# Miniprotein binders against q9h3h3, part 215

Target 1, 235 residues: q9h3h3
Amino acid sequence: EDGFTAEHLAAEAMAADMDPWLVFDARTTPATELDAWLAKYPPSQVTRYGDPGSPNSEPVGWIAVYGQGYSPNSGDVQGLQAAWEALQTSGRPITPGTLRQLAITHHVLSGKWLMHLAPGFKLDHAWAGIARAVVEGQLQVAKVSPRAKEGGRQVICVYTDDFTDRLGVLEADSAIRAAGIKCLLTYKPDVYTYLGIYRANRWHLCPTLYESRFQLGGSARGSRVLDRANNVELT
Key: E = the ipSAE of ESMFold2; O = the ipSAE of OpenDDE; V2 = 0.75 times the mean of E and O plus 0.25 times the DockQ between their complexes.

## First folded at step 14 (miniprotein)

Design QF8 (at its last fold request DockQ between E and O 0.90; V2 from the best seeds 0.87)
Fold by ESMFold2, fold request of step 19:
Structure QF8 (fold): chain B 235 residues (1-235), chain A 105 residues (1-105)
Amino acid sequence: as target 1 above (235 residues)
Amino acid sequence: TEDEVRKLFEKLIKLFERMMKRVEELLKKAEEAAKNGDTETAEKYLEEAKWLAIKVRIIIYILEELAEQTGNEEFKRMAEELKRIIEEALKRLKEVEEKVKEARS
């Protein structure tokens, strides 16, 4: 088991949540402005803390695109957390089914496909493709981290509204691949994030629900998708 | 390593303090907005405070796992103390929420 790398990244992500975001909101901004916005704020050049020579003079936590049909609904996360705490004191077993049921009961159904890329042209190109897919309606919402102080991999998160809707999750994977993305994708339901459950957890839960690998000559969607919870291939 | 664990612990504590300072600021602003009859602004501040409280609970969950994995009693005591602090803040948040509801009348 590696150290607490995921927990360090989670802390950094939560700190980033508190800083300003750069947002292209298709609900209020014409789609014709997207290309100029993308050119102004490439994620490989937008710096976390507003370094000299970067497009931003102030800290940026995230760069995000909201689709025209995006209607945020996080569900009852406070109730989810309270029920989780009560469950742990009850002595009842904690299983992947337990987490699924908590998410359903409290309507905390969102999740995200994740990809990690080094700073540079490939990252900026991938982000631009994702952003266009969001504005065109194939995806609903996405965000990308800005460039860290010394560089390092950046993350693109592509959200879906219901992790229990396997068709919808697979359609999002297909839309990501159609944008030219060939790297490994992993899918994590937000319920695990809100409960602070990462790879190093006492219940040995796997927070990654799906893993998508690009496969030349695969399905029409170009992916080999593994269901990590049930250890079965979906494609 | 224990050094990496200590660094994570210190990072989480600093983040908790930053978030709680913002929560307190938001609750004061929500109360002031409600006293001025601006319930829309008050609700906006309350919503932001609620989301910070959610994230503070995530910090506590990470600390609890850190304590479990390491057996470190300091981490366990700290997680328990931070939980008391957020529960008190949540009680105040509900009180401010009720004030905003009354002002809406």
Scores: ipSAE 0.860, ipTM 0.927, lowest interface PAE 0.5, mean pLDDT 90
Fold by OpenDDE base, look of step 17:
Structure QF8 (fold): chain B 235 residues (1-235), chain A 105 residues (1-105)
Amino acid sequence: as target 1 above (235 residues)
Amino acid sequence: TEDEVRKLFEKLIKLFERMMKRVEELLKKAEEAAKNGDTETAEKYLEEAKWLAIKVRIIIYILEELAEQTGNEEFKRMAEELKRIIEEALKRLKEVEEKVKEARS
């Protein structure tokens, strides 16, 4: 992603967060209704602004699925942001370790696997696989961006509770791969998002901690996961 | 490109304005609900306002980074102005939160 593409995507994501979401909540809706819901709201057809002929007449920010064990806990994000501003004012060195400690201190530990897919059958199929994995309890929560007017790539986000729990991050990758998804995955902690840290920042912080590549005939996980900070393969 | 950066800047400003308008509306609604003894409704509005304030701060951080990378003094001045605005809103949010706590007691 060249230049400020990540910041553009962030601005779009924040704008989308203000619009209504299409949500399947497995805590309140029977799992047997998932297939009908997926058929009604395929991500490739749901439009960001409710275009004529789309399944949605009104703007949709995100399509989301909540698992039975889903509990929204974002930690102290306001405290995190205040501490971040104070840190910048102090002139102290800022490192990936500094961000990790801030995240731990303020209990802002959520992160997400990201995949970018073109609109179409492959996207809808990938989303259906993820949604099923969430409802079946293999994943906790996921969301997908609706179709933009420009026909750009849509993003699926699969969340984990703790970016510092390598095993949990790897288990989510395994569940995504078990759902039949073969594309490139990148893992980003939410702490970087909450602090406005994207690619090419002044502190040279990399917001992508892990990269997962699909591998045929590899380990039971079907992927190779690279720790980007240490340039070490974890699988 | 300079044009892409300008487009991003304008997009971020518009998003900021929309979010801040909603924050102000939510704070007013929360304060009115608290005065009426509806603490549950007040807390709901306050929680939504808190999340929008978080997102507004993200916008400011992105603008500060754009200003730093481009050396654009207009972007820097704008980021500083928006920072003052959100700081005032956060102060008001805290005041409303205290009123809601008092109404629960």
Scores: ipSAE 0.871, ipTM 0.934, lowest interface PAE 0.4, mean pLDDT 93
ESMFold2, look of step 14: ipSAE 0.844; ipTM 0.917
ESMFold2 (binder alone), look of step 14: mean pLDDT 83; pTM 0.794
OpenDDE base, look of step 14: ipSAE 0.865; ipTM 0.931
ESMFold2, look of step 17: ipSAE 0.853; ipTM 0.923
ESMFold2 (binder alone), look of step 17: mean pLDDT 83; pTM 0.795
ESMFold2, fold request of step 19: ipSAE 0.859, 0.849; ipTM 0.926, 0.919
ESMFold2 (binder alone), fold request of step 19: mean pLDDT 84, 84, 83; pTM 0.798, 0.796, 0.797
OpenDDE base, fold request of step 19: ipSAE 0.858, 0.861, 0.863; ipTM 0.929, 0.929, 0.931

Design WG1 (at its last look DockQ between E and O 0.01; V2 from the best seeds 0.00; counts 0 for: pae O 5.3 > 1.5, placed apart)
Fold by ESMFold2, look of step 14:
Structure WG1 (fold): chain B 235 residues (1-235), chain A 102 residues (1-102)
Amino acid sequence: as target 1 above (235 residues)
Amino acid sequence: DPEELEKRLERLLKRIEELARRALEAIERGDKDEVEELLIYAIMSLKLLEWIVTDPELRKKAEEVLEKLRKAIKALEEGNLEEVKKILEEILEEIKELIKEL
């Protein structure tokens, strides 16, 4: 059942990537226009396919905010995929270490913090905080899924440019928290996505590289970030 | 990469400055919970700054600000918002100077 669900979700993600996006691009749009844009396109109201009563009349794959300093760099994805095929036919073991080396060799280093929220005020408030952090230069780029017809949880993705730069990943976590986000965050490198490494993959690799849990009260205030590949706490 | 290091330091210092400013506003509203939240975010950001900084003078100043933040948390727990405000005003002045020195 999980296999069928995972395959369906992967196909949905590809379709969303190829549909039109609603983008606030700080590189070409004054920051003073952000609040009006957020009010026009709250993620709990923007529908995937343009349902009646929604602010969008056409399909929307993603709602995104690009920061002033956003410089996209996907790296050598085709070379990565070719090297991956060669690795799978070799006698070499497939481990988190070999994936890391492939990502470094082919410069496919980006990744993302993920949070899953139900539609409604909490989602819209969280997105607004993230969008503001991007426009203010604290984060580079973020996107959020639109409302699905079935009304399930939506996802906010906050990108970083190098998953091997632990300090940069932690900096992004701290920026997300400073925007008021207290929920569980999970981190997935883009290399895992490009190579099709999901839950229950045949290599038994954990597709989540980092987890962040946040507390305001008690003895351990702040983020606790766990490196799942090495089973070590970073914070 | 010294240019990237400077950019990271600037981002963190600007974040701490804004957090301190927001905390002062929250004190004016009497919102103790918001003050606590903002102080925790500032501590997180400053600890990360200490982790990346290589300049010994900047590291020393960052440690002094971190100690002031810890004192502010203690004052807040004791209900002494006047002391929290005093500490935040000192932090804000020091952070502004640190940003200028970059």
Scores: ipSAE 0.687, ipTM 0.890, lowest interface PAE 1.5, mean pLDDT 88
Fold by OpenDDE base, look of step 14:
Structure WG1 (fold): chain B 235 residues (1-235), chain A 102 residues (1-102)
Amino acid sequence: as target 1 above (235 residues)
Amino acid sequence: DPEELEKRLERLLKRIEELARRALEAIERGDKDEVEELLIYAIMSLKLLEWIVTDPELRKKAEEVLEKLRKAIKALEEGNLEEVKKILEEILEEIKELIKEL
């Protein structure tokens, strides 16, 4: 994906955050209703703008599942942005360490595992597995993008509370793999999104901190998680 | 593709316009938290626009709008809702002009 595609996807994701969401909230809805909800709103059929014949008549930004332990905490995003602007004005070097420190200082610690899948049965099946893992308490929260008109790839986002907690990031990878997901995963902190740090940014910062590849063969069945910043395997 | 880039710019500008409009509505409701959230999203949208914009004049105008959003956030922090409202109205006019120039 070229820089332009990454920017477009980021713009569309930000636009989607402000449109209505289809949410299954496990805190208020019995887990026994999940299968009916998944059948009603399969991500491959839910359309971004409520196209005729779709399960939704109105625009949908995201389809989401909230777990029992889900507590939204965005931290001080405003303070983060102000500090980031001051840093840019200062002409100081900007490194991944700088962004980490900004995130910690302003408590903007959320991050997400991302997977991109083509519309269809495999996407809906993957989403169903993730949604169950969230409702069962193995994951806290996840969302999936609705189908675009052009039939482009849809993204599933699985959140963790703290991108600086390597163990929590690895636990989420393990839970995603346990849900039957075998595709490539990339982990992105939300701080990078809030600061406008995308692929091919002017600071040459990699917006992806971790990459997870599932291995089917050999003695090590499971995920290989790579720390991209240090080029070190964590698993 | 220049045509696809123009469409993306238009979408981003329309997004900022919508966010500014909704922020004005949130001010009238007295919902400061919603105003703050909307301003943050507008800043994020502008930063994305700055990344895709190659035209120097459009980039300059985008930076001017970004600076106004920063002032609006500061005014919001200070509890000066009238200043926030004024800035948002200015932003709306500037964004409309930018959309017309595309």
Scores: ipSAE 0.023, ipTM 0.381, lowest interface PAE 5.3, mean pLDDT 85
ESMFold2 (binder alone), look of step 14: mean pLDDT 87; pTM 0.863

Design WG2 (at its last look DockQ between E and O 0.01; V2 from the best seeds 0.00; counts 0 for: pae O 4.1 > 1.5, placed apart)
Fold by OpenDDE base, look of step 14:
Structure WG2 (fold): chain B 235 residues (1-235), chain A 103 residues (1-103)
Amino acid sequence: as target 1 above (235 residues)
Amino acid sequence: DPEELKDRLERLLERIVELAERALRAIKEGNPDEAEELIIYAIMSAKLIIWITDDEEIKRRAERALELLKEALRAIEAGDPKKAEEILREVIEEVRRLIEELK
């Protein structure tokens, strides 16, 4: 995906955050109702704008599942943005370390594993696996984009609380793989999204910190996680 | 597709208006934190417009909207909600004019 597609997808994702969400909240809803909810709102059928014949009549930004331990904490996004503007004005060099420090200072530490899947049974099945893992407490929170009119790929986002916690990031990868997902995963901190740092940005910052590939063959069945910043395999 | 791009630009512009209007309401209701969040989303929409358009006029006007939204955010941070409201009203008017010109 070219830089344009990545930025476009990020902006659309942010715009979608402000539209109504279809949410299964495991804190208030019994786990036994998950299967019925998944059947009612399969991501491949839920439409972004509530098209006729879709399960939703109104626009939907995201379909989400909240785990028992989920606590929304966005940190100081405003302070982060102000500090980012000040840094740009100062002409100081901007590095991945700079962004990390900004994120820590303003407590904007959330990040997400991303997977892109074509609409259909495979997407719905992957989402069902993730949703179950969230409800069972293996993951904290996940969301999936609704179907767009053009039938483009949908994205599943699986969040972690702290992108600086390498172990937590790896644990989430393991849980995603345990849910039966074998596609390519990329990990992106939310701070990069909030600051508008996309592919091909003027600072040449890679917005993807980690990449996970699942290997089907050989003695080492499992996920291989690559640190993109250091070009080092972590697993 | 040029038509698809146009539709997307219109939606993003409408989103800026919607978010700015909601931010105005939030300020009036005494919820500056919500207003700030909404303004941030409006800023993101403006940035997206600037990035996806090849139309220099649309780009210029989106850049102006972006700067105004940043000023509104600064005004809230400075504890001047009235100034933020004035700026947000200007954003709404400018972006609505742009929407009407694109129809």
Scores: ipSAE 0.024, ipTM 0.448, lowest interface PAE 4.1, mean pLDDT 87
Fold by ESMFold2, look of step 14:
Structure WG2 (fold): chain B 235 residues (1-235), chain A 103 residues (1-103)
Amino acid sequence: as target 1 above (235 residues)
Amino acid sequence: DPEELKDRLERLLERIVELAERALRAIKEGNPDEAEELIIYAIMSAKLIIWITDDEEIKRRAERALELLKEALRAIEAGDPKKAEEILREVIEEVRRLIEELK
């Protein structure tokens, strides 16, 4: 069922967050080392638990690249959680606007563009393009899931520092596309993740704030980005 | 914040130049599909500039660059790479001039 499936995927993502990560940190590592690192740790071959024949012998939760400008700031997550509990008991409506206000009040403003790709060359190529864009300063931070035993789709997350800054979100979409990424992108604010807003959540909220579709041919070439909360096209 | 806006505009303008230069090389190498792709990315950057700027001169020049990029795309689709090359060189020159004026 969709609800159970989304909850299970969320729990697995949280477990992965707590396991070791493979990180290329441009703040401390020369950019000239990136290509060798990408060749050593392609996401289609790095395994979640260190399978035989993997480049990793130990579990890996995420593979990540931090850009020169990456300055982590999670905000007041504890205060956010407390305010969320109070809101749920208050009888006030729970809407995308309410969540936005909580995020602003507690400075939990980061979010991410997501793409889901099958293991293989397409995934590794997309990740390499994103990683280069991060190291070159076009994007700030990205991560990709390792290969699961079942060989299901993997996810690349490209972070932005403020989901309410629509221009910054669109700038990140543009940089992702310039890296050659043509698939559907969906955007999830970190506040949604912290508060458990998944597909089939009990509040029936859409877990996707923005959606980006790209095409090269036809009458509507380029990115078309939709604000799902307000059902309005941004581009 | 005018300094933040200026930084964003400069980054987007630099990206148009880079993409147009790559498109020009793709045309010279006989790869028009790659050139079309790169021009579309440049068009996206030009549209963002038009959206974020509050300076009427910058807006007019970004709109001119956008129209030139669309014309270059049409020239490639029409099988006229010499025309597309000419237009892309004009875009590069105009946008570089604008970047220098913003410094």
Scores: ipSAE 0.322, ipTM 0.746, lowest interface PAE 3.8, mean pLDDT 88
ESMFold2 (binder alone), look of step 14: mean pLDDT 89; pTM 0.906

Design WG3 (at its last look DockQ between E and O 0.01; V2 from the best seeds 0.00; counts 0 for: pae O 4.3 > 1.5, placed apart)
Fold by OpenDDE base, look of step 14:
Order: C-alpha cells, then sequence, then structure tokens
Structure WG3 (fold): chain B 235 residues (1-235), chain A 97 residues (1-97)
C-alpha cells in the first residue's frame, strides 16, 4: 500500500469514528440478546452510508461490542498531539521509542489487534465469535467496520488497554484464536493512529508492533506472535 | 467518486461544528474532561480535513476555538489540567499559523 492509500484509509477510519455507531453494550444489555442483535446487524450487510435495503437507514461508522469490564479511557490525546507537534518542530529524531514514551507520558496506551476480511459469511461468523468473546469477558471491546459502497475488506478491531503490556496483548491474541479466528492479525497502538503514523510515513516508522500468524499443528499456542520492532518471536 | 468525497467533507465539517458547540456547552457546565474529549475529536477531524483537501485553514480555526474553550475552562475551574491543555493548544495554534 502506498502512502496515499494508507492515509486515505486512515482518513476514512477517522471519519467513521464521527458517524453513529451500532453498539451492543454488555453492561446494560443482557447477554441473551446478543444473538438477536448479531442477526439484526450482520457486518457484511450493514452499509457505511445506509444504502437502500441495508439494516441501517443512516450512516454507520462502526459496529461495536462493549464488554462488562469496558471503561473508555483515551488518556490525554490532546497533550499527546501537542507534544508531537512540538517534537516535529524541534527537528529531533523520531523513533518507535519516542512514540512509546509520548504514549506513556500522556497515558495513551490503548491498542488493537486488526484483522481484514472480505464481506460475507466468514466475516459475520468471525465477528459473532469476537462479540461472544467480548460479552463473555474474554475480551474487553471490539468493533467492525461496515460494508463500504466500493466493497473491499472490512476490518475487525479488538482492543487492549495497554500496548506496552506484552502479556495483555498476547492474551488478547489467544482469546481471538480461541474464538476461531485463523487469519493474519496485526497489532497497532492507538497512539500511532492519533499521530497520523501510517504505512510509508516520512519517519519510516512501522505502524504495526506485532504480527500474529496462526499455525496448524504447531506447539500449544495456536499462533506465532512476532515483535516487529525487535524482530523477535514472543511465543 | 468526487461527489461522494464532497459529501463526506461536508459531513465532516458539520460534525466538527457540532463537536465544538457541544464542547462549549460542556465547558459551561463544568464538565471539563468531556469537553476536552470533544475538542480532541474536533482537532483530529480538522487534521483529517487538511489531509483530504490540503487546506489547513480549518485546523487553525478549530484549534483557535479549542484555545478559547480551554481558556474559559481554565479560568472557571482553575484546574491545572485545563491550564496545561490550554498551554499546549496555544502552542499548537502557533505551529499552524
Amino acid sequence: as target 1 above (235 residues)
Amino acid sequence: DPEELEKRIERLIERIRELLERARRLAEEGRVDEAEELLIYAIMSAKLYAWITGDTSLVREVTREAVEILREIAEKTGDPKAEEALKLAEEALKSVE
């Protein structure tokens, strides 16, 4: 993906954050209603702009499920952005370590496992598995993009509270795999999103910290997780 | 599709205005943290606009408005967090002027 494509996708994601969300909140809604909600709003059929015949008549940015333990905490994103601008102006070198330190300082520590799937049954099934895992407390929060008019792949995002907590990141990977997901996963800190760090950025920063590949027949852990920054396998 | 892009840009601008208005109301109510969150989203959205269009004027406008709202919060509450946020926003504004 060229830099323009990555920036465009990021812009779309940010725009989607501003449109209405379809949310199942396990804190206020009984778990027994999840199946009906999933049937009502299958991600492959929910359209970004509320196309005729879709389950939604209005634009939908995301479809999300909140677990019982979910607490929204974005940290000091404004302070983070200001510090980032100041850093750019200073001409100081920008490294992954710099971004990590900025994230820690401003308490912007959330990150997400990302999976890209084509619209259809496999996507809806994957989403249902993730949604159940969230409602059952194995995961905290997840969202999936609606179907775009142009088609293309939809993304499921599974969040963790702290991208610096390797154990927590690995636990989420395990829970995703336990939900039956076998595709490639990439892990991206939210700080990279907030600061506009995309593929082919001018600082040559890799926006993905971890990669998870499912292995058939391998050791007790169903996936291999690679630390991309250090090029080290964590599992 | 250029037409679809234009519609999306218009929706983005409208949403930014709504966020700023809501942030101001929240600030007046003393709901500082919530106001700050909305301001963050507004600035991010304005940056997205600048990326899409190449026009940074909206970023300047939104950042200026955010400074005003944060100033009102800081003056009203005396919250050190609000003062810090204000300072950072003022610095950000200088960087985009």
Scores: ipSAE 0.020, ipTM 0.438, lowest interface PAE 4.3, mean pLDDT 85
Fold by ESMFold2, look of step 14:
Order: C-alpha cells, then sequence, then structure tokens
Structure WG3 (fold): chain B 235 residues (1-235), chain A 97 residues (1-97)
C-alpha cells in the first residue's frame, strides 16, 4: 500500500502527463485516417519509455483521441487548489458535497470513466471502439495508457465535461457500452485528481463517484450505475 | 435548465430514429456487426429517455424494432452471432413488456 499512497499515485500521474502524448485530433485530422493510426499505435504495443522495436522510439505518457466537439477547459485549477488549502484549515468537514461545491465554484467540472484491461487484443479492440466513438461524435475525448510494466493492466479514460451533469455522464456510459465494452467502469471527477483524492487518501474519501456494471438481458437498463457519494443507484 | 433538458430529449429521440434507420440499411447490406452496434446504442438511448421522462414505452418500442431487425439479419445470413444477438434482444424485450 505504501507504493499506492495518494501521494505516489499523484506523482506517477503527473510524470505521464508531462511526457509526450500520441494524439489523433479529429478537429484537424480526417476521420478516414483513424484506422491506420490505430493500427500504427495499438496501446498494447506502444511502450511507456520507447523500447526498441516499439512503434514509438521515445517515451509516451498517453495515447489520446480528441473529438470534433472537444473544447479543452480545465477551469480555475489554481483557484481551486488555493480554496482547497483554505478549506483544510477552516475546520469545515471535507465531504463529497464540499468537493462538489468547490468544483462548481472554480469550474473544474470535467471527469472520466475508467476501465482497466490487460495488454493484448481485448485492450486494443476496446480502445479502437472508443476511439471511433470519439471521432464519430458520441464521445468527446479519450486516452489510454501505454504499456509500461510487466503484466500490469492499462487504463482507458473516457472524459465528460461536467460530472454534475448526470445525464451527460450516463450518455457517455451508453456510448462506451455500445462500443462493446462490458467490464466494470468507475468514474472519477478531475477535481478529485487535482486535489489528490486517490485510493487510501488521508481524508478517507471514496475516489470513485460513479460505478457502472453492464447487463444486457434482464429487466433493467443496460447499465446499473451507482452513485458512490450518496450510496444510491441512479439507474 | 428546463429548456436545455427539452433540447437534449429531442436530440435523444432523433438519435434513436437515425440509429434504427442506419441499422436497417446495414442489415439489408449484410453488415451484421455494424447493425448490432447501432441497435445496442438505440436501446440504451431509449433507456436514457425513460430515465429522464419516466416513460418506458419508448424502450419497448425500440427493443421490439431491434428484435425485428436482428431477426431479419439472422434469417437472411444464418450468422450464429446474429442468432445469439437476436436471442438476447428477445429476452430483453420480454423483460420490458
Amino acid sequence: as target 1 above (235 residues)
Amino acid sequence: DPEELEKRIERLIERIRELLERARRLAEEGRVDEAEELLIYAIMSAKLYAWITGDTSLVREVTREAVEILREIAEKTGDPKAEEALKLAEEALKSVE
């Protein structure tokens, strides 16, 4: 657990963010080029540090696809972090509700659905489906980690622009499932990431806001989505 | 805002219509995997509509249309994947009736 403290997870995420990314940007690249790009950079073969024989010769932090409607806006992260420091000294309780309000006040509203898959065909197939959904406009932005360490799972992140917009979060879940993704999805608001809310964080906050479990048959919707902050089912 | 929500509902309905139309064209072209992808998306979009509005009738209608399209694909192609998808869609339809 000392290797997976919130501080270590934040540092590892920042290191990957700072290295070069491999990006397919639908705003400037024709959609017809997507399949060739996916074939050139399958996430199971792109290496974190650029091993010889890899498609990449230099380090890659992330592989990403930006959709036509992607409008990058991280919000007032600096103000968020200052307000966070003030909140911690104020004596007010730190709860999912206070984090939600902080995010709203500073317009740091983005978040992401996460899925973890082992390297191989299943990962590459899932990523290709997600990337196509982004380019077709069903999703706005996604990224996948490159292959890093022996036997480790890789992560696909599918972003939404407002974690408080439950319909939008559920719409993204639907588009992910339509791409054939049946595994567990967990959702993390970016405010949690910026404030260091990872597994085993010092505030004992659950770092997952929503969980999605897929079922196709039966009497219910295709996904069962739980709100972990309020411990209730949305669907 | 209520006005924005109404626009989103309208977009959901239009998305469902377009998905079903495209799935039918793909079915007639024998493109089974692509048609199935669109049908799943249509059904899930209908479920979002039900979640927003409380009205589940569209889920039944869209699921029934998906069954019809999948049955056509399975009968025309004999593809075991289409037959499996049809069985799952029929089960889903029964659960919403």
Scores: ipSAE 0.452, ipTM 0.777, lowest interface PAE 2.5, mean pLDDT 85
ESMFold2 (binder alone), look of step 14: mean pLDDT 78; pTM 0.724

Design WG4 (at its last look DockQ between E and O 0.01; V2 from the best seeds 0.00; counts 0 for: pae O 4.3 > 1.5, placed apart)
Fold by ESMFold2, look of step 14:
Structure WG4 (fold): chain B 235 residues (1-235), chain A 105 residues (1-105)
Amino acid sequence: as target 1 above (235 residues)
Amino acid sequence: TEDELRKRFERLIKRFEELMKRVEELLKKAEEAAKNGDTETAEKYLEEAEELAIYALMSIKLLAWIAEETGNEEFKRMAEEAKRIIEEALKRLEEVEEKVKEARS
């Protein structure tokens, strides 16, 4: 599989996380200012490296909105990473179950719903809906990548506190849909991100835990959420 | 945990109520637009109402889940009432849709 692409993606993800973020923090900023902020920093116009003509002149790693209930806690990431190294040398099998247990043991339980959209009106509209849902308290925290290289899709991440809490994950899916989002959503626990485990990894792990498909017409309208680890439908 | 489930229930019921208020308003607007002969506008209101109703239906399953997990009888009654409300709204949506189609013909 494409190990070169996975290594390149991990390095780029680290750089984006460490660069400055543009943040609307509902804990310190009145909700009435949100629309002006969204108009100033549409994700289709905010560039990763501060290109000429951008609203930002400096690099931006992420654009984020924090809800009033946002409490940052990544868990014991350092301990998680150490245990991961030990596991790889232990001779024990590396499975989705062992990663789940590591995440629980080290309290690295957060995860995120993901959607990928091309730059433009649809992206900016989707982000605005998600940002409003966060500020209104329907979601806790979300981020969107800035515009980068030629023709690249951008990603909106909507976080939840605990990937093992299926009710909380489904509640977030319902709030995303209520914001008008109809595209495929995939859910990735943060443990995979912190360990640098992407789609094409050496262990053949699938970092996507849940998938959400939405439809308005026909029978079975609404979200259909699949648990990829257990091959069962949650909805 | 039970306190967390109660907070989730309250959040979901509030969302449901807000969605249904908007659905009712959109149905009224669709009827008014059709009465005025503006069937294109009426169809837009109906499409939005149907979309919001689907979002409300998604909340019903979660409300029912929480009611069962907590064993709270008031939550059970509220979830069943919410289900009745959305089912009635879906019937009305079909009725208004037929009125709009008749006005178009």
Scores: ipSAE 0.455, ipTM 0.800, lowest interface PAE 2.9, mean pLDDT 87
Fold by OpenDDE base, look of step 14:
Structure WG4 (fold): chain B 235 residues (1-235), chain A 105 residues (1-105)
Amino acid sequence: as target 1 above (235 residues)
Amino acid sequence: TEDELRKRFERLIKRFEELMKRVEELLKKAEEAAKNGDTETAEKYLEEAEELAIYALMSIKLLAWIAEETGNEEFKRMAEEAKRIIEEALKRLEEVEEKVKEARS
């Protein structure tokens, strides 16, 4: 994806963040209601703008599930952005280490595993598996994009509290894999989103820190997580 | 295309304005709740306002990028104005948060 496509997709994601969400909150809703909620709002049928015949009549930005331990904490995003502007003005080199240090300093540590799936049963099944893992406390929070008019791929985002906690990132990968998901996963820190660091950015920063591939066969069956910054396999 | 970028910018600005209107409404409600000694209600409104403000803040980078990519001076001005609006709202959010904290102590 070229820089324009990445910026366009980011703009659509941001516009979706501003629209109403369909949320299952495990903190306030009994886990026994999850199956009925999933049946009512399958992500392959929920439409971005509430098309006729969809389960939603109004626009939906995201479908989300919040776990029992979910606490929204975005950190000091304002301070992060101010520091980022000052850094750009200084002409100092910008590296992944610089971004990591900014994120730590401002407590903007959230990140997400991303998977892209075509609309249909496989997507709905994957989402149901993730939603259960969230409600069961194996994952903290997840969201899925509604169906677009163009019928493009939908994205599932599975969050972790700290992208600098490698173990937590790997545990989330394991939980996703345990839910039966075998597709390619990419991990992106939210700090990269807040700073406008997308694919093909002017600083040549890779916004994806980790890549997870599931190996189906051989003696090495399982998830293989690659640290993209160091080009090292972790798992 | 330039036309696509223009349409995107216009949509983003409209969304930003709607979002910031809601942030301002929430801040006002939080202030009113704090004045009435209802710190719990004030904190809920602040939390919602902060979440929306973060989304607005994220949009500024995209607005600035589109303005630069198109070279449209009007878009640059609008993006700068949007930046000022969100910075002001974030300052107000901090001020109300301190008032709520003081009222709770």
Scores: ipSAE 0.021, ipTM 0.440, lowest interface PAE 4.3, mean pLDDT 86
ESMFold2 (binder alone), look of step 14: mean pLDDT 84; pTM 0.796

